VH-VL binders against q08179r182to404. Designs and how they scored, part 10

Target 1, 223 residues: q08179r182to404
Amino acid sequence: KLIEIRKKTSEFLHETLEESNLITYNTIENAEKKQKFLNFFRKLYSAKEGKIMTFQHDEISAIAQMFKNDSVLDNLSRPQLAAMSKFMSLRPFGNDNMLRYQIRSKLKDIMNDDKTIDYEGVESLSQEELYQACVSRGMKAYGVSKEDLVDNLKVWLELRLRQKIPSVLMVLSSTFTFGGLPKENYSKAFSPLAEKKETKSKYDDLLDLYYDGILQVLSSIPD
Short names: E, the ipSAE of ESMFold2; O, the ipSAE of OpenDDE; V2, 0.75 times the mean of E and O plus 0.25 times the DockQ between their complexes.

## First folded at step 1 (VH-VL)

Design y6 (framework fv_prolgolimab)
Fold by ESMFold2-Fast, scan of step 1:
Structure y6 (fold): chain C 223 residues (1-223), chain A 120 residues (1-120), chain B 106 residues (1-106)
Amino acid sequence: as target 1 above (223 residues)
Amino acid sequence: QVQLVQSGGGLVQPGGSLRLSCAASGFTFSSYWMYWVRQVPGKGLEWVSAISGSGGSTYYADSVKGRFAISRVNAKNTMYLQMNSLRAEDTAVYYCARSHWSGYRYFDYWGQGTLVTVSS
Amino acid sequence: QPVLTQPLSVSVALGQTARITCGGNNIGSKSVHWYQQKPGQAPVLVIYYDSDRPSGIPERFSGSNSGNTATLTISRAQAGDEADYYCQVWDSSTVVFGTGTKLTVL
């Protein structure tokens, strides 16, 4: 039932994110950051028009860092908030503010848990704890091996704690991982460039998928 | 309603052992991290130990590592603190407290506290 | 081990605003929680995650956290606010409590 709910809510969010202004341009503090933001989105819109563009991980992280959880949640509609709540295995209720509170509280829980897990090491968790951690973060966990759960959680921690990507964007990016991977042509147009590495691991594959998911969320922002 | 009821405190000689219990009711016990926090009379709060909802992860303050063991039996809604090789500086009121499984590291409910006195 | 430094005591006049600080290196990067403890009683959570209030805690209680200082603010102080107050963070797999502050309402 969970997989069906997550697929449906992912499809709804993908269809409607373009109707939301996830960041207010004038909230970007300095002129250099504003220019970087504009250049990134010009590049992204060119890619959406069919021009082949490549995006580096650090480039995606720099732009994603400019978003704030509260600002994103404030710009999501009630149906989008309800969909996000359902995707996170919460029971949505009440008005916009109640839904924002519900999601905000869940994201705070996850953030505090992230710091603890990272310090002790993902490998310290039991199978049940790994499963619950991945489910709580919007990851596909049923039928997933312990090794894959560990890799998923390590990627989440890298992006959240070291790359400082906002939790809300991480959850929204998970909808692209759960609802379907980018089509071949779409991936060629704007898949992230991995930093050079001698051997590619399952961790690196997941890292690329998450960056692609974040890029997909950012690409949903209206021109 | 949420209730945490503690027992097992008392007087013990230096080098001795004692086991504290914390019985939970009014919530899904296995969904919550559980903690032990102590307080020397007239002094501040000091964290002692933590255990995950499943019991798979345990954490200890450096001052008690190797001497104390935290455990839980979810079927009985009870958490324990086994204290070995007790020292005079372990004399304190011991509180159990809960924190949500989803990782919030704050204590929304506390037990009443149990006094442990280590004295010859 | 990290140390969270609080003033030993703070005095506030009835109806005025009390501010209790919690100092720690780069504490603004951590989540700070605040507890109230009255004599002979267990602590009570009054603020969690820097600025959020639990159900039942009046709006007179607020929190902030930036740089090296977190602050618990109690506006319109009442006699019943007199207690010991502790800040708390999670840091490197340990729970760290502040040194505690006794609030006296004059």
Scores: ipSAE 0.000, ipTM 0.429, lowest interface PAE 15.8, mean pLDDT 79

Design y7 (framework fv_prolgolimab)
Fold by ESMFold2-Fast, scan of step 1:
Structure y7 (fold): chain C 223 residues (1-223), chain A 119 residues (1-119), chain B 106 residues (1-106)
Amino acid sequence: as target 1 above (223 residues)
Amino acid sequence: QVQLVQSGGGLVQPGGSLRLSCAASGFTFSSYWMYWVRQVPGKGLEWVSAISGSGGSTYYADSVKGRFAISRVNAKNTMYLQMNSLRAEDTAVYYCAKVRGYSYGLDYWGQGTLVTVSS
Amino acid sequence: QPVLTQPLSVSVALGQTARITCGGNNIGSKSVHWYQQKPGQAPVLVIYYDSDRPSGIPERFSGSNSGNTATLTISRAQAGDEADYYCQVWDSSTVVFGTGTKLTVL
């Protein structure tokens, strides 16, 4: 049942993200960051208009880091908040502020858990603990090998703890794993790396997939 | 109990070679990045090299690139630093260290090994 | 090359609060770790991920990180806290250590 719920809620979020302003230009500090933000989205729009563009991981991270959990949640509608709550295996209730509080509290719990898992080591987790950690972060876990669960959790920790990608963007990017295949030909427009296919490891492939998810969330911003 | 035990230091002539060893216990060695960090006596810490858990990825500080080679034998829970073409500037205490998770923080350090390059 | 600037030395009276700063451009966007090193010994991790303590490190040690400055705070300073302290970040595929600060407990 969890897979069905996640698929439906991720499809809804994916379809409606463009209706929400996840960040306002005027909340971005200093002129250099504003210029970087504008240049990034000009590049994204060029890609959407059919130009083939390459996006570096550092470039994606720099833009993603400008987002704040509270700001994103404040700009999501009630149906989007309810869908996100359901995706995170929470029981949605109350008004908009109660839903935002529920999601914020869950994200804080996950962030604290991230640090604990990183400290103890992913490989120290029991099979059940590893499964539950992946499920809690919106990852596909049923029928996934222990080795793949470990790799997925390691990539999550890399993006959260080292790259400081906001939790809310990580959760939204996870919805793309349940939303089906990417739009036809989108990969021609979006590439997280200049292609070094011959030297890519499985871990690097997973990083590319997560960065692709982040790009999809960013590309959903209407402006 | 996590332990890192170092060996292989000593006095060497300029242009010479030396190999440092770091024997690990108390954790799943193959799962963690390992670093070499050095410190000139009385000075600060300087990162030297890094190796991934599998040994498939290695990184070096510009000052040692092309001269030093980091390696590990996971079956023996041991990491090595092969130092070639040694210079007076390489004189330092060398530490092996376990990388703390994915943050590049170093949660456990070896006792240190003094390398002296005479001039 | 990125540089993490620390004061050369800091003095604190027994039982008082010491603050050691680590300055770096946009350091608040990076995870900062802090190490304590006593003479003749290897460094010991005392704070990780800006503000978390490893098991065994007393609550007197705390950290913060925002903007261009990270700070290690040692409350109720004890004689045994005398040591060199180093901050550390990952930056551009390299590990960068601060210049180091000698803490003297008076």
Scores: ipSAE 0.005, ipTM 0.512, lowest interface PAE 11.8, mean pLDDT 80

Design y8 (framework fv_concizumab)
Fold by ESMFold2-Fast, scan of step 1:
Structure y8 (fold): chain C 223 residues (1-223), chain A 119 residues (1-119), chain B 112 residues (1-112)
Amino acid sequence: as target 1 above (223 residues)
Amino acid sequence: EVQLVESGGGLVKPGGSLRLSCAASGFTFRSYAMSWVRQTPEKRLEWVATISGSGRSTYFPDSVQGRFTISRDNAKNSLYLQMNSLRAEDTAVYYCAKGYRSGWYFDYWGQGTTVTVSS
Amino acid sequence: DIVMTQTPLSLSVTPGQPASISCKSSQSLLHSDGKTYLNWYLQKPGQSPQLLIYEVSNRFSGVPDRFSGSGSGTDFTLKISRVEAEDVGVYYCMQGTHWPYTFGGGTKVEIK
């Protein structure tokens, strides 16, 4: 059942995210950050136009860090908010502001949980706790081994706590990375992360998948 | 009707190079991922390379990574495999294969072209 | 890499009798999108491989109803309800869920 809900909601979000302005240039407060933002989206636009471009993890993180949960949620439509709510296993209700509050509250709970898990160690979680943690973060968990669940959660914590990726972008990237849509629906405009191509661990593969998901969310932003 | 016609196979010495071509017709070539799959003398099937419809993404197994290059010319409906530093274990029948979606499986295969690496 | 193990290596069938081929993967083929990319190909003598079944149980265009695929996770089966002369050849399973794509060793089907 959860898999079917996530498939439908991720499909809707993938189709409609292009209609949302998740961040505006004028909200970036630093001249150097504004230049990095413009350069990144020019590069991303060139990739969408058919040029071969390589995106490094650190440049994706630098741009993603400029987004704020509140700004992203304010720019999502009611149907997008409802889809995101359902993807996060919440029951959507009320007006737009109440739905944003519901999502914001859930994201805050996840952020607090992230810090606790990181402090105590992912390996300290029971099998059921590990499963629920992954499900709550939009990860595929049914039929996934304990070792893979551990790796997924460790990648999430690395991106969220150390790379400071906003939790709202993490959830949206999960719809591209672990949602129900086939890869054939996505653009292959982005170059692989060459530095990790030759010798990749399972953890490194998951890290690449998450960065690809973040990049796909960012690529959905209209120029 | 979908047709894939390979060419360029032959006899080559170890360390040599060959370029395989595949001429495609009967479908919108640019819309589908394309692959090369080889069949060894022992009849084992081995995936060799995949290229996305646009040509922007390429994928290889470790056994050929750095030695083989896959490319396409969407204006000419043609797929290519450049094989360098050839080894005896590269001896096989090489098939051009059309991806059904983005390469999840192969719905049509060419007739194959034979590559023999020996002295 | 995912190891695909097919059994039996070969089987001889009297025309009209059923045949069953097994394919086992070294790890789950369930993709993050909820689909399982296990596919079956037939290579008839002197011909190129041709697609029979995709995503576990879906018959490709033109494939007769006598062919059926089933399974989940790591265990998959291809069944032919009534083997006919045109079904002779080598059957291969393939996984498309994980890079690199890998094939089973093949099962040769012959008529008695």
Scores: ipSAE 0.000, ipTM 0.398, lowest interface PAE 21.2, mean pLDDT 79

Design y9 (framework fv_concizumab)
Fold by ESMFold2-Fast, scan of step 1:
Structure y9 (fold): chain C 223 residues (1-223), chain A 120 residues (1-120), chain B 112 residues (1-112)
Amino acid sequence: as target 1 above (223 residues)
Amino acid sequence: EVQLVESGGGLVKPGGSLRLSCAASGFTFRSYAMSWVRQTPEKRLEWVATISGSGRSTYFPDSVQGRFTISRDNAKNSLYLQMNSLRAEDTAVYYCARHPYSSGYKFDYWGQGTTVTVSS
Amino acid sequence: DIVMTQTPLSLSVTPGQPASISCKSSQSLLHSDGKTYLNWYLQKPGQSPQLLIYEVSNRFSGVPDRFSGSGSGTDFTLKISRVEAEDVGVYYCMQGTHWPYTFGGGTKVEIK
């Protein structure tokens, strides 16, 4: 049932993200960051128009870091907040502010848990602990091998703790995993001009998948 | 304030090895690609290596491919260049530079440089 | 590799007078994304190179408006409307459109 609920809520969120202004240009603090935001958006718009574009991971991270959990949540509608709450296995309750509080509280719990898992090492977790950690973070976990659960958590921790990607964007990007990626992807490659010289590992493939999900969330922002 | 400080340069004989380091501060290091750019005694500038923010992708020109390795430690805000099988033509001042892709393919901040001399 | 040719090799200018530097590439620098990645750097005596202009005509933060870049395709120009003492140094163009990245040979700007 969880899978069904997550599929329905992720499809709803994916289809309605464009109705939300997840960040306002005026909240970006300095001129350099504003220029990066505009340049990234122009590049993303060009990709949407059918041009072949590549996005580097650090480029995606730099833009994603400009978002704040509270600002994103403030710009989501009540139905979107309820869908996100359900996707995170929470019981939606109350008005918009209560839903935002509930989601914020859950994201804070996940953040604290992220630090603990990172300190102890992902490989130290039991099968049940790995499963629950992945489920709590909106990951596809049922029928997933222990090795894949480990890799998914490691990617999450890399993006959350080291790349400082806001947890709200991580959860929203996860909705694409349950609803499926759009038929046309804008970020099949993350290299600028050169072909990648190193062979990608399974971990690197997952990292690319998560960055693609983040890019899809960012691409839902109106022009 | 963005700061990049190189170290590790010195005199080395042909065929020898050196490891250069760059200490970064004043920005979120892990969010930026980083590069090494060298300046020859003739004052010619040459791009040497680039590493992605995550450290998973590295790029080199043919002149150093297979001899040089670029790496980073994002927890320590440090960038490294391992130079093996050094040749006289590798003699240069080596600069650490920030290489953002979001604002174009450029080197927006440079360190002060560290001198590498390959001589018998 | 893309060859970047700068002219002249050196310029002697009187403070307050304009200066112009040319940069020519062996191939078009128009990227498939519609942008042209031609950058200009200044290296002052005893200092590291610093970014002046990126993507042909955009001034980097803190760069005075007396610096301007222009051009398209294979021909690019950096202009200083009125040269000041602190503008003395070697100017380099760089292309980021084609791999590997390449630099011009430099143009030295000096007083007289």
Scores: ipSAE 0.000, ipTM 0.412, lowest interface PAE 19.3, mean pLDDT 79

## First folded at step 2 (VH-VL; framework fv_ozuriftamab)

Design a1 (at its last look DockQ between E and O 0.04; V2 from the best seeds 0.00; counts 0 for: pae E 15.2 > 2, placed apart)
Fold by ESMFold2, look of step 2:
Structure a1 (fold): chain C 223 residues (1-223), chain A 119 residues (1-119), chain B 106 residues (1-106)
Amino acid sequence: as target 1 above (223 residues)
Amino acid sequence: EVQLVQSGAEVKKPGESLRISCKGSGYSFTDYWMHWVRQAPGQGLEWMGGIDPSDSYTGYNQKFKGRVTISADKSISTAYLQWSSLKASDTAMYYCARHDYYGDYFDYWGQGTLVTVSS
Amino acid sequence: AIQLTQSPSSLSASVGDRVTITCSATSSVSYMHWYLQKPGQSPQLLIYLGSNRASGVPDRFSGSGSGTDFTLKISRVEAEDVGVYYCQQYDSYPYTFGQGTKVEIK
C-alpha cells in the first residue's frame, strides 16, 4: 500500500527537516545571492497568523536553485534517507552512502526521463506511461483523471527543467503536496500572470500548489 | 579547477572517418552532461547534442542525428564526437561544453577542435 | 525549435560607451543565458539564468528581460570586451543560440 507508506514517510520528513542543515549561508557564492537569501528567509520567517507572506514563483525558484542535491542528501540523517527512499518506492539497503547512491541514481533516471518526455511531448504518453511517470515522481496517480495526470507532469517538467528546481527539493515538495499542506500555513506562492486571469487553469493551480510545497520545505530550515 | 581539453586540429578528405575527444578534469565526470557545439567558419554557435557519461544516454539535435555519434568513456573521463563519413560541410570548429543536470547553460568549454574537410 | 534573433548584428564602440544588445525569442522562454566569444577564444559564460553574472564577470555587464525579449548591457565598454556575444535558451531541445552580435572596440 504505497499511499500509506508515502503518508508515513511524508509525516516523518515533515517532522524532522528542521533538524537538518540543507544549505549553509556561507557556501553561497556571491554577495547578490547572499542578500537574496537573507531577504527571502527574513520575509519567510516573519510569516505568522496575523501576517500572511506571499512569494512570487521566480522569487522561490531563485532560492531553490541555491540548493544542491548532493549537499542536501549529505545533510540528511539515516532515518531521513530511509524515509525518502521509501517515499520514492526504493528498497533502502546498505549503509548511508548506498542509500544516497540509490536516491541519486533514481533522481538521475527521473531527470533523463523528464528530458525525453519534454522533447516528445507529455501528450505522447499512453495512460499507463503517464500513470507510471507520475507515481515515480511522488505524485498522486490512483483515481486521478488522465487530464489531471498530464497537468501534474507538465508542472513537474516546468519546475524541474525550466525553473531548475533541484530534484531533491522536488521530491521533498511532493511529500507536502501528496498529503496536503499543513493546517498552519502562513505563506503563499503566486504568479502575477495567473493572478490576472479571470479564471485560473488547473495547471496554474497545480503550479501554485507545488511552489507552496517548495515554500514548506524551505520554511522547515532552521533560522 | 574544472578543465576540458580537446584533441588537436584535423585535416580530412570527404568520406573519411574521424573521432575527436574531450577530456574533463577537476570534477566528477559522470555528474555532468557533456555537449558538443559546432561553429562553421565565420558563423555562429549551433548545439549538436550531448551525453550523460554515467550511462551513455544521449540527446541529439535532430539536424545531426544519424550524421554523428556522441559517446563517452567514463573510465578515462573522455567524451567523443565521431563521423563515419565526413562531408565538406562538416568543416567547423567543434567545442565540448559542460552543464549540470539542473541547468542547460554551458559553464565550461573546451578549447575547440578545428576540423577541415576539403574536396 | 525556439529561434533567437539578436540586434544589432554588429556594432563599433569606443571605450566608455554604453552598449545594449537585444535577443528576441519566437516563443516565451523562462531565462536567457549570454556568452562572450573573444577573438580566437572559446565562448565563455557571461550571464546565466537571466541576470546572474558568471564568476569573474565585472559588474558593468547586466542582463534583463522576460517573456520573448531579453537585453544584455555593458555600462562602460572596455577594450577587453571585444568579441561576439551570443544569447542562448534552455527551455527545450534543440538548445539554440542567437546569431551573434559582433562588438568591435575602436
Scores: ipSAE 0.006, ipTM 0.446, lowest interface PAE 15.2, mean pLDDT 82
Fold by OpenDDE, look of step 2:
Order: structure tokens, then C-alpha cells, then sequence
Structure a1 (fold): chain C 223 residues (1-223), chain A 119 residues (1-119), chain B 106 residues (1-106)
């Protein structure tokens, strides 16, 4: 039931994100970042034209860091806000400002919780705590082993706290990652370090999936 | 097939209480909000409020808050709209409508319940 | 509350004519939904999220617009298209509808 809802939410967001202005070019801080931004999106556009393009995790992170939670939320449409709310297990009721407030509040809670979890260690959490933590972040949690939940949260913490990816993008990414949508991926995220490994861990795979999700979110930004 | 079936027409006097119903079928009742929309004779549509049948959480148009109560019985896939004390101005056609929370539109509508309040 | 004003309030067209209905909002909205209420019937969803046709809605119906101005078009009106059309916004509570546009066939 939850899976189905999330799938539908993911599909909806995928369809509608293209109509949102998640970021404006003019708000980018300096010329170097602007150039990186332009290059990144040029590459994304090439991918949309049918060329298979690969993106490094660091490249994706660099661009993702240019986004701000408030800016993204302010530019999401009503349907997107509602969908995001539902995906975050929030009640999608109220005007746009109310929804944004609720989402922001939840994101703040998650952010604080992330710090706590990171400090105490993911392994210190009970299965129930892990479940709730994953659900609140839009991750698949039902029927998932404790080990996998731990990995999921570790990946989340890596991206949020180490790579400084905005939580709003993380949640949106989760909609793609865990929405079960067929990935027609003309764009792929990869880690050079992970590619050198003979065998990728589940953690590595999950990390790649999240970056792919982030990439999909970024690719939905209109020209 | 999704269907919303409402209770029959009502003729009441001012001050009387009333509860009308809307039964949903052909879908998971608890997965969608049910809303109520009224239409006074010869007038347009006016949103009244809605309910999440999963936990009976309700939202109201402030205009109707305190005047009406929206409820649901998920065991029988039925939503309700009720008045404790009817007024003549409550004379209208009342529609239940299934709400799509992704786009906030009403994709399915009941056949309507005509409520007539006259002295 | 966001008020929606439709134009015209009523129109009469011949079968095959192009019909245009506009909906103006007092403030900017993300998208507009459209409903058709045929005579003696309940409203039915026609267009959702600005330009998407609901299930069973023929392609002669189209929705467009942005900001405060939205448009519903019928490329070739048919007899079955008779009724009252309503626009609806969802950006702010309460949800509100336009006053309606009555479409008649000559």
C-alpha cells in the first residue's frame, strides 16, 4: 500500500518537476560555480538527446550543493508539495504555505535527527527506530532487513552530512530511488573508487542509486 | 469501477438535524480523501470540506466550520455530512467527491443529495 | 480566498464551432482544473493540472494558461458538450470554483 503510493508519487513528481524552477542561474554565487552549473546541465541536456552520459558522484554533489531547501520548496508547485508531503508521511492538507511549513519543519527535524544518529551511530538504533527514520526520509522501509535499513541510513548520512546535499533534494531523490520507476537512464552516476572494486557492496549500490536519483531530480529542472 | 453513491433527497424544517451519506466503491476507500461540495439552486459550486477516512482527519472551509460535521466509517466505506440545526440557506444539492491529493482535484463525484429546508 | 472569474458567463455555439472559455484568478495559481456539469448531472472532471484530459475526455478539449489566466478550449463543439463549465483552483484554501460558463448549442 505504501509502496504503491510512493510509486505514484514518484511518477507524479517525475512528470511535474520539469515545470518547476528549482534554481535560477542568477542566484549562483560566482563565475566558477556558474560555469560548473552550465557545464553540468549541458551534459544533462545531451543525455536527454539520447546520448549516454556519465556523472561522477563528486560532480553531482557539487551541483546539488548549489541548491537550498527554502529555494527549492518555494518553487515547487502545489501538486509537488502535496506529493512530497505524502511521501514524507505528512498530511497533504492546507495551503501552499502550510505545506511548505510542514515540510520545512519535518526537514528540520530530520536534520537534527541526522546529527543525533550520526553521533550515536546508526547501529545503535533499534529496528523500529531505523524503520521510522527511513520512512520519514522517504526510503523503503517495510519488509527491509535491519542491515539494509542501516545501510540506507548510512548512505543518507553520507550524502547529507559529508557531501552536504540539501535534504529537500535527498527526499526528492528518494522518490526516484525508491519509487520503483523504470529508469530510462540516459544519465548514470558513478564513483571511480567504487568502479575499481571487484565487487560492489550493497552500500555502494545504494549510494549509486541515490546519486542517480539526485541526477534525475536535477535533470527535471527546466531550461 | 469507482462509484460514489449518495443517500436520497431530504426535506427538512429549520432547526432539524440531518445526516447524509456517501458510499464509495471500486477503490480503496481509505486511500483517498472524500470531500463535500454544495450547489445552491441555480448557483455554482462551493467547497465545504473533506475527510481522510484512514484516520478521520477533517478539513473545513472556514465558512462551514462549526455548522457542519464531516465524518466517515471506513468499515463500510461511507462518508457523512451532518447538521445539528438546519437553516433555510442550507437548501442545496450536496455532492461528495473523491479527492486526488496529488493534484488536488476531484476525479469522481456522487450523484448528489438534494436537501430542501423550508418552514 | 482566491476568486475565479470565468468569461463568458454564457455562450451559444453551433456544432463544429470553436469555443473558448477563460478563467481569471485574483492571485497566481499553479494550475487550473476544469469540470463539466451536464444538465441534470453531477460535475465531472474534464481537465486537471491545466492541460491533462481526464479519462474518457475527447481530444477536442484542451486546457492552457499560467499565472492568473487560464483557458479551456473546445476545438469543435458537439451537442454532448452542453452544460456548465467550472474552473477550480487548489493553491489556497478554501478551494474555489469559477462562477461557471453555460454552453448551449444553437
Amino acid sequence: as target 1 above (223 residues)
Amino acid sequence: EVQLVQSGAEVKKPGESLRISCKGSGYSFTDYWMHWVRQAPGQGLEWMGGIDPSDSYTGYNQKFKGRVTISADKSISTAYLQWSSLKASDTAMYYCARHDYYGDYFDYWGQGTLVTVSS
Amino acid sequence: AIQLTQSPSSLSASVGDRVTITCSATSSVSYMHWYLQKPGQSPQLLIYLGSNRASGVPDRFSGSGSGTDFTLKISRVEAEDVGVYYCQQYDSYPYTFGQGTKVEIK
Scores: ipSAE 0.047, ipTM 0.654, lowest interface PAE 3.5, mean pLDDT 87
ESMFold2 (binder alone), look of step 2: mean pLDDT 92; pTM 0.940

## First folded at step 4 (VH-VL; framework fv_prolgolimab)

Design b1
Fold by ESMFold2-Fast, scan of step 4:
Structure b1 (fold): chain C 223 residues (1-223), chain A 119 residues (1-119), chain B 106 residues (1-106)
Amino acid sequence: as target 1 above (223 residues)
Amino acid sequence: QVQLVQSGGGLVQPGGSLRLSCAASGFTFDDYWMYWVRQVPGKGLEWVSAISDSGGSTYYADSVKGRFAISRVNAKNTMYLQMNSLRAEDTAVYYCAKEGYSYGYFDYWGQGTLVTVSS
Amino acid sequence: QPVLTQPLSVSVALGQTARITCGGNNIGSKSVHWYQQKPGQAPVLVIYDDSDRPSGIPERFSGSNSGNTATLTISRAQAGDEADYYCQVWDSSTYVFGTGTKLTVL
């Protein structure tokens, strides 16, 4: 049921995020940060117009860091707040301010849990603890190997704790990345042939996926 | 209006014990991690200990591990530092501090409590 | 565990710009926070997450962080800015403070 709820709320948020202005240019206080913001979105809009553009992880992080949880939540509509609440396994009730409070409280709980896990090491968690941690962060966990759960959680911790991506953007990114990497080909499970592995690790693939998710959230912002 | 009011401190002999208290007001205490940071007079700041918002997880600097115990009673909006097996090197002003809204910094500090370990 | 290196002291003339550096290996990948401490007082947060200001801190205070160096910049220096300044990062289960810089306003 959880999987179905998350799929539906993810689809709704993805469809409607373009209707929200998640940040306003004039709320950026620093003149240098304003220049970086403008340059980034000009590059992003050029990419949407069909130009081939590459985005470095550090430039995505720099822009994502300019977003404030309160500003993002203030610009989400009630149906979007309700969808986000449901995605995070909360019961949406009360007025808009109560929904925002519930979401902030849940994000703070996840952040505090992130610190505890990072202090103790991801590898110290049991498979059940890993499963619950991934589920709580909007990751696909059912049928996922322990090694893949570890990699997913390590990527989350890197982005949240070290790259300081705002927790609200992390959750919105999770709605875009729910389902994990590109679809597995089930017929490949029966193949006896070994292929040369790609130069990227599974961790690097997941990191790219999460940065792509963040970029998708940022690209939903109107011109 | 956020306030952190400290008490305890004083003179204690080497090998002795002392307990510091930090009373919080002006914010939802059980929503924030809390910290102890110390400063030897005339020297720099050194992190001592951290406690999670629920009190379920505690962390310590290597210099105090096994000797100091951080705790909190959320119902009383108070945090404690129990200091055992005190050494001359533990002589410092001890500050309690609250974590900010985002991760890893101290947005409000108590007034400080002097602990002197001497015979 | 790692050491954050600051200059022992920095002097600035009234109304001029002071810059205080914080050096650390790959510090640009971490969030740097800055505290001001006046004699006999508790530290006060002046910059968090590299460049954000808490409410009540004047716009004259700004921060940056890239590569191996973070910088606290105090423009239009005032006599009241005279204090010790500390940078700080969280790094693998520990909170590391810089060695501290005494700012003198001439």
Scores: ipSAE 0.006, ipTM 0.531, lowest interface PAE 11.6, mean pLDDT 81

Design b10
Fold by ESMFold2-Fast, scan of step 4:
Structure b10 (fold): chain C 223 residues (1-223), chain A 119 residues (1-119), chain B 106 residues (1-106)
Amino acid sequence: as target 1 above (223 residues)
Amino acid sequence: QVQLVQSGGGLVQPGGSLRLSCAASGFTFSDYWMYWVRQVPGKGLEWVSAISDSGGTTYYADSVKGRFAISRVNAKNTMYLQMNSLRAEDTAVYYCAKEGYSYGYFDYWGQGTLVTVSS
Amino acid sequence: QPVLTQPLSVSVALGQTARITCGGNNIGSKSVHWYQQKPGQAPVLVIYDDSDRPSGIPERFSGSNSGNTATLTISRAQAGDEADYYCQVWDSSTYVFGTGTKLTVL
């Protein structure tokens, strides 16, 4: 049931995100940050038009950090808020402001939980606790091994606590993992440039997957 | 294909008890919330109770709170409604129903079971 | 406690369009679902999430929901559409059905 709900809401969000301005460019106060933002989206737009470009993890993080949960939620439409609410296993009701409040409260709970888990260590969680933590963050968890759940949660904590990626972008990026991965040609255009290794750990593969998801969300922003 | 097959029901005197059963097939029972909805003869539909997929959360309409108890046994693909302290106004056809793929609606219904509370 | 108000009855001529309304304070902020019930039978879901159709429900059935009114529209009405229709919303920890509308196909 949860998988089907998440697939349906993910498809809807992906189809409609390009209609929303998830950040107001004019609120970026620092001139250097504004230039970095513009350069990033010019590069991303070139990739959308079919030119093969590479994106470094640090580049993606720097842009993602400019977003704030409240600003993103303020720019989502009612159907998008309802879809995000359902994706996060919240039962949507009320007006737009009530939906935003519910989502904001859930994101704040996840943020506080992130700090607690990081402090105690992911390995300290029971199988059930680990499963619930992954489910709460929009991750695929059914049929996933304990080792893979641990790696998924460690990647989430790296992006949230060390790379300081806003949790709303993390949740939205998770919607792009449902319904399958992007086609190879599209993935080539948007692939993040990771450290070149002849062999990668599953952790590194998951990290690349999350950065790709963040790129997918950012690529949906209209110019 | 999804099926909900109900059993139980019948005639019971005021103050009596009755237990309804709903046997599910054709879907992963443990993934879905389940519901009871009743209909007094000649009247409209009234929601009675809800139970979460795990059975850990239950809700009741104010009219039955404290008297009715919803439960489920996922291993048996079966849901129950235990009705105690029955009143004449509880006379109705009782339907079990399954939640749809998104929240808060009933995509499949059982055939209904008549419960008559009279002396 | 919240009440969803429907007209007691609606009549439609064969082949014409029937519209059944469901009134509720700020109902446009909720997802509305619609059920068809024929005499002696269990209800059948015909519209969910305001406007989505389950498999097997003909395209003649459509829904909308805005402000204080949700509407079930049945185009090209057929004799077999004659039934009682109920709207329904989920609101926090409660599930509310409308008062019901009897559709007569003339």
Scores: ipSAE 0.000, ipTM 0.434, lowest interface PAE 16.8, mean pLDDT 80

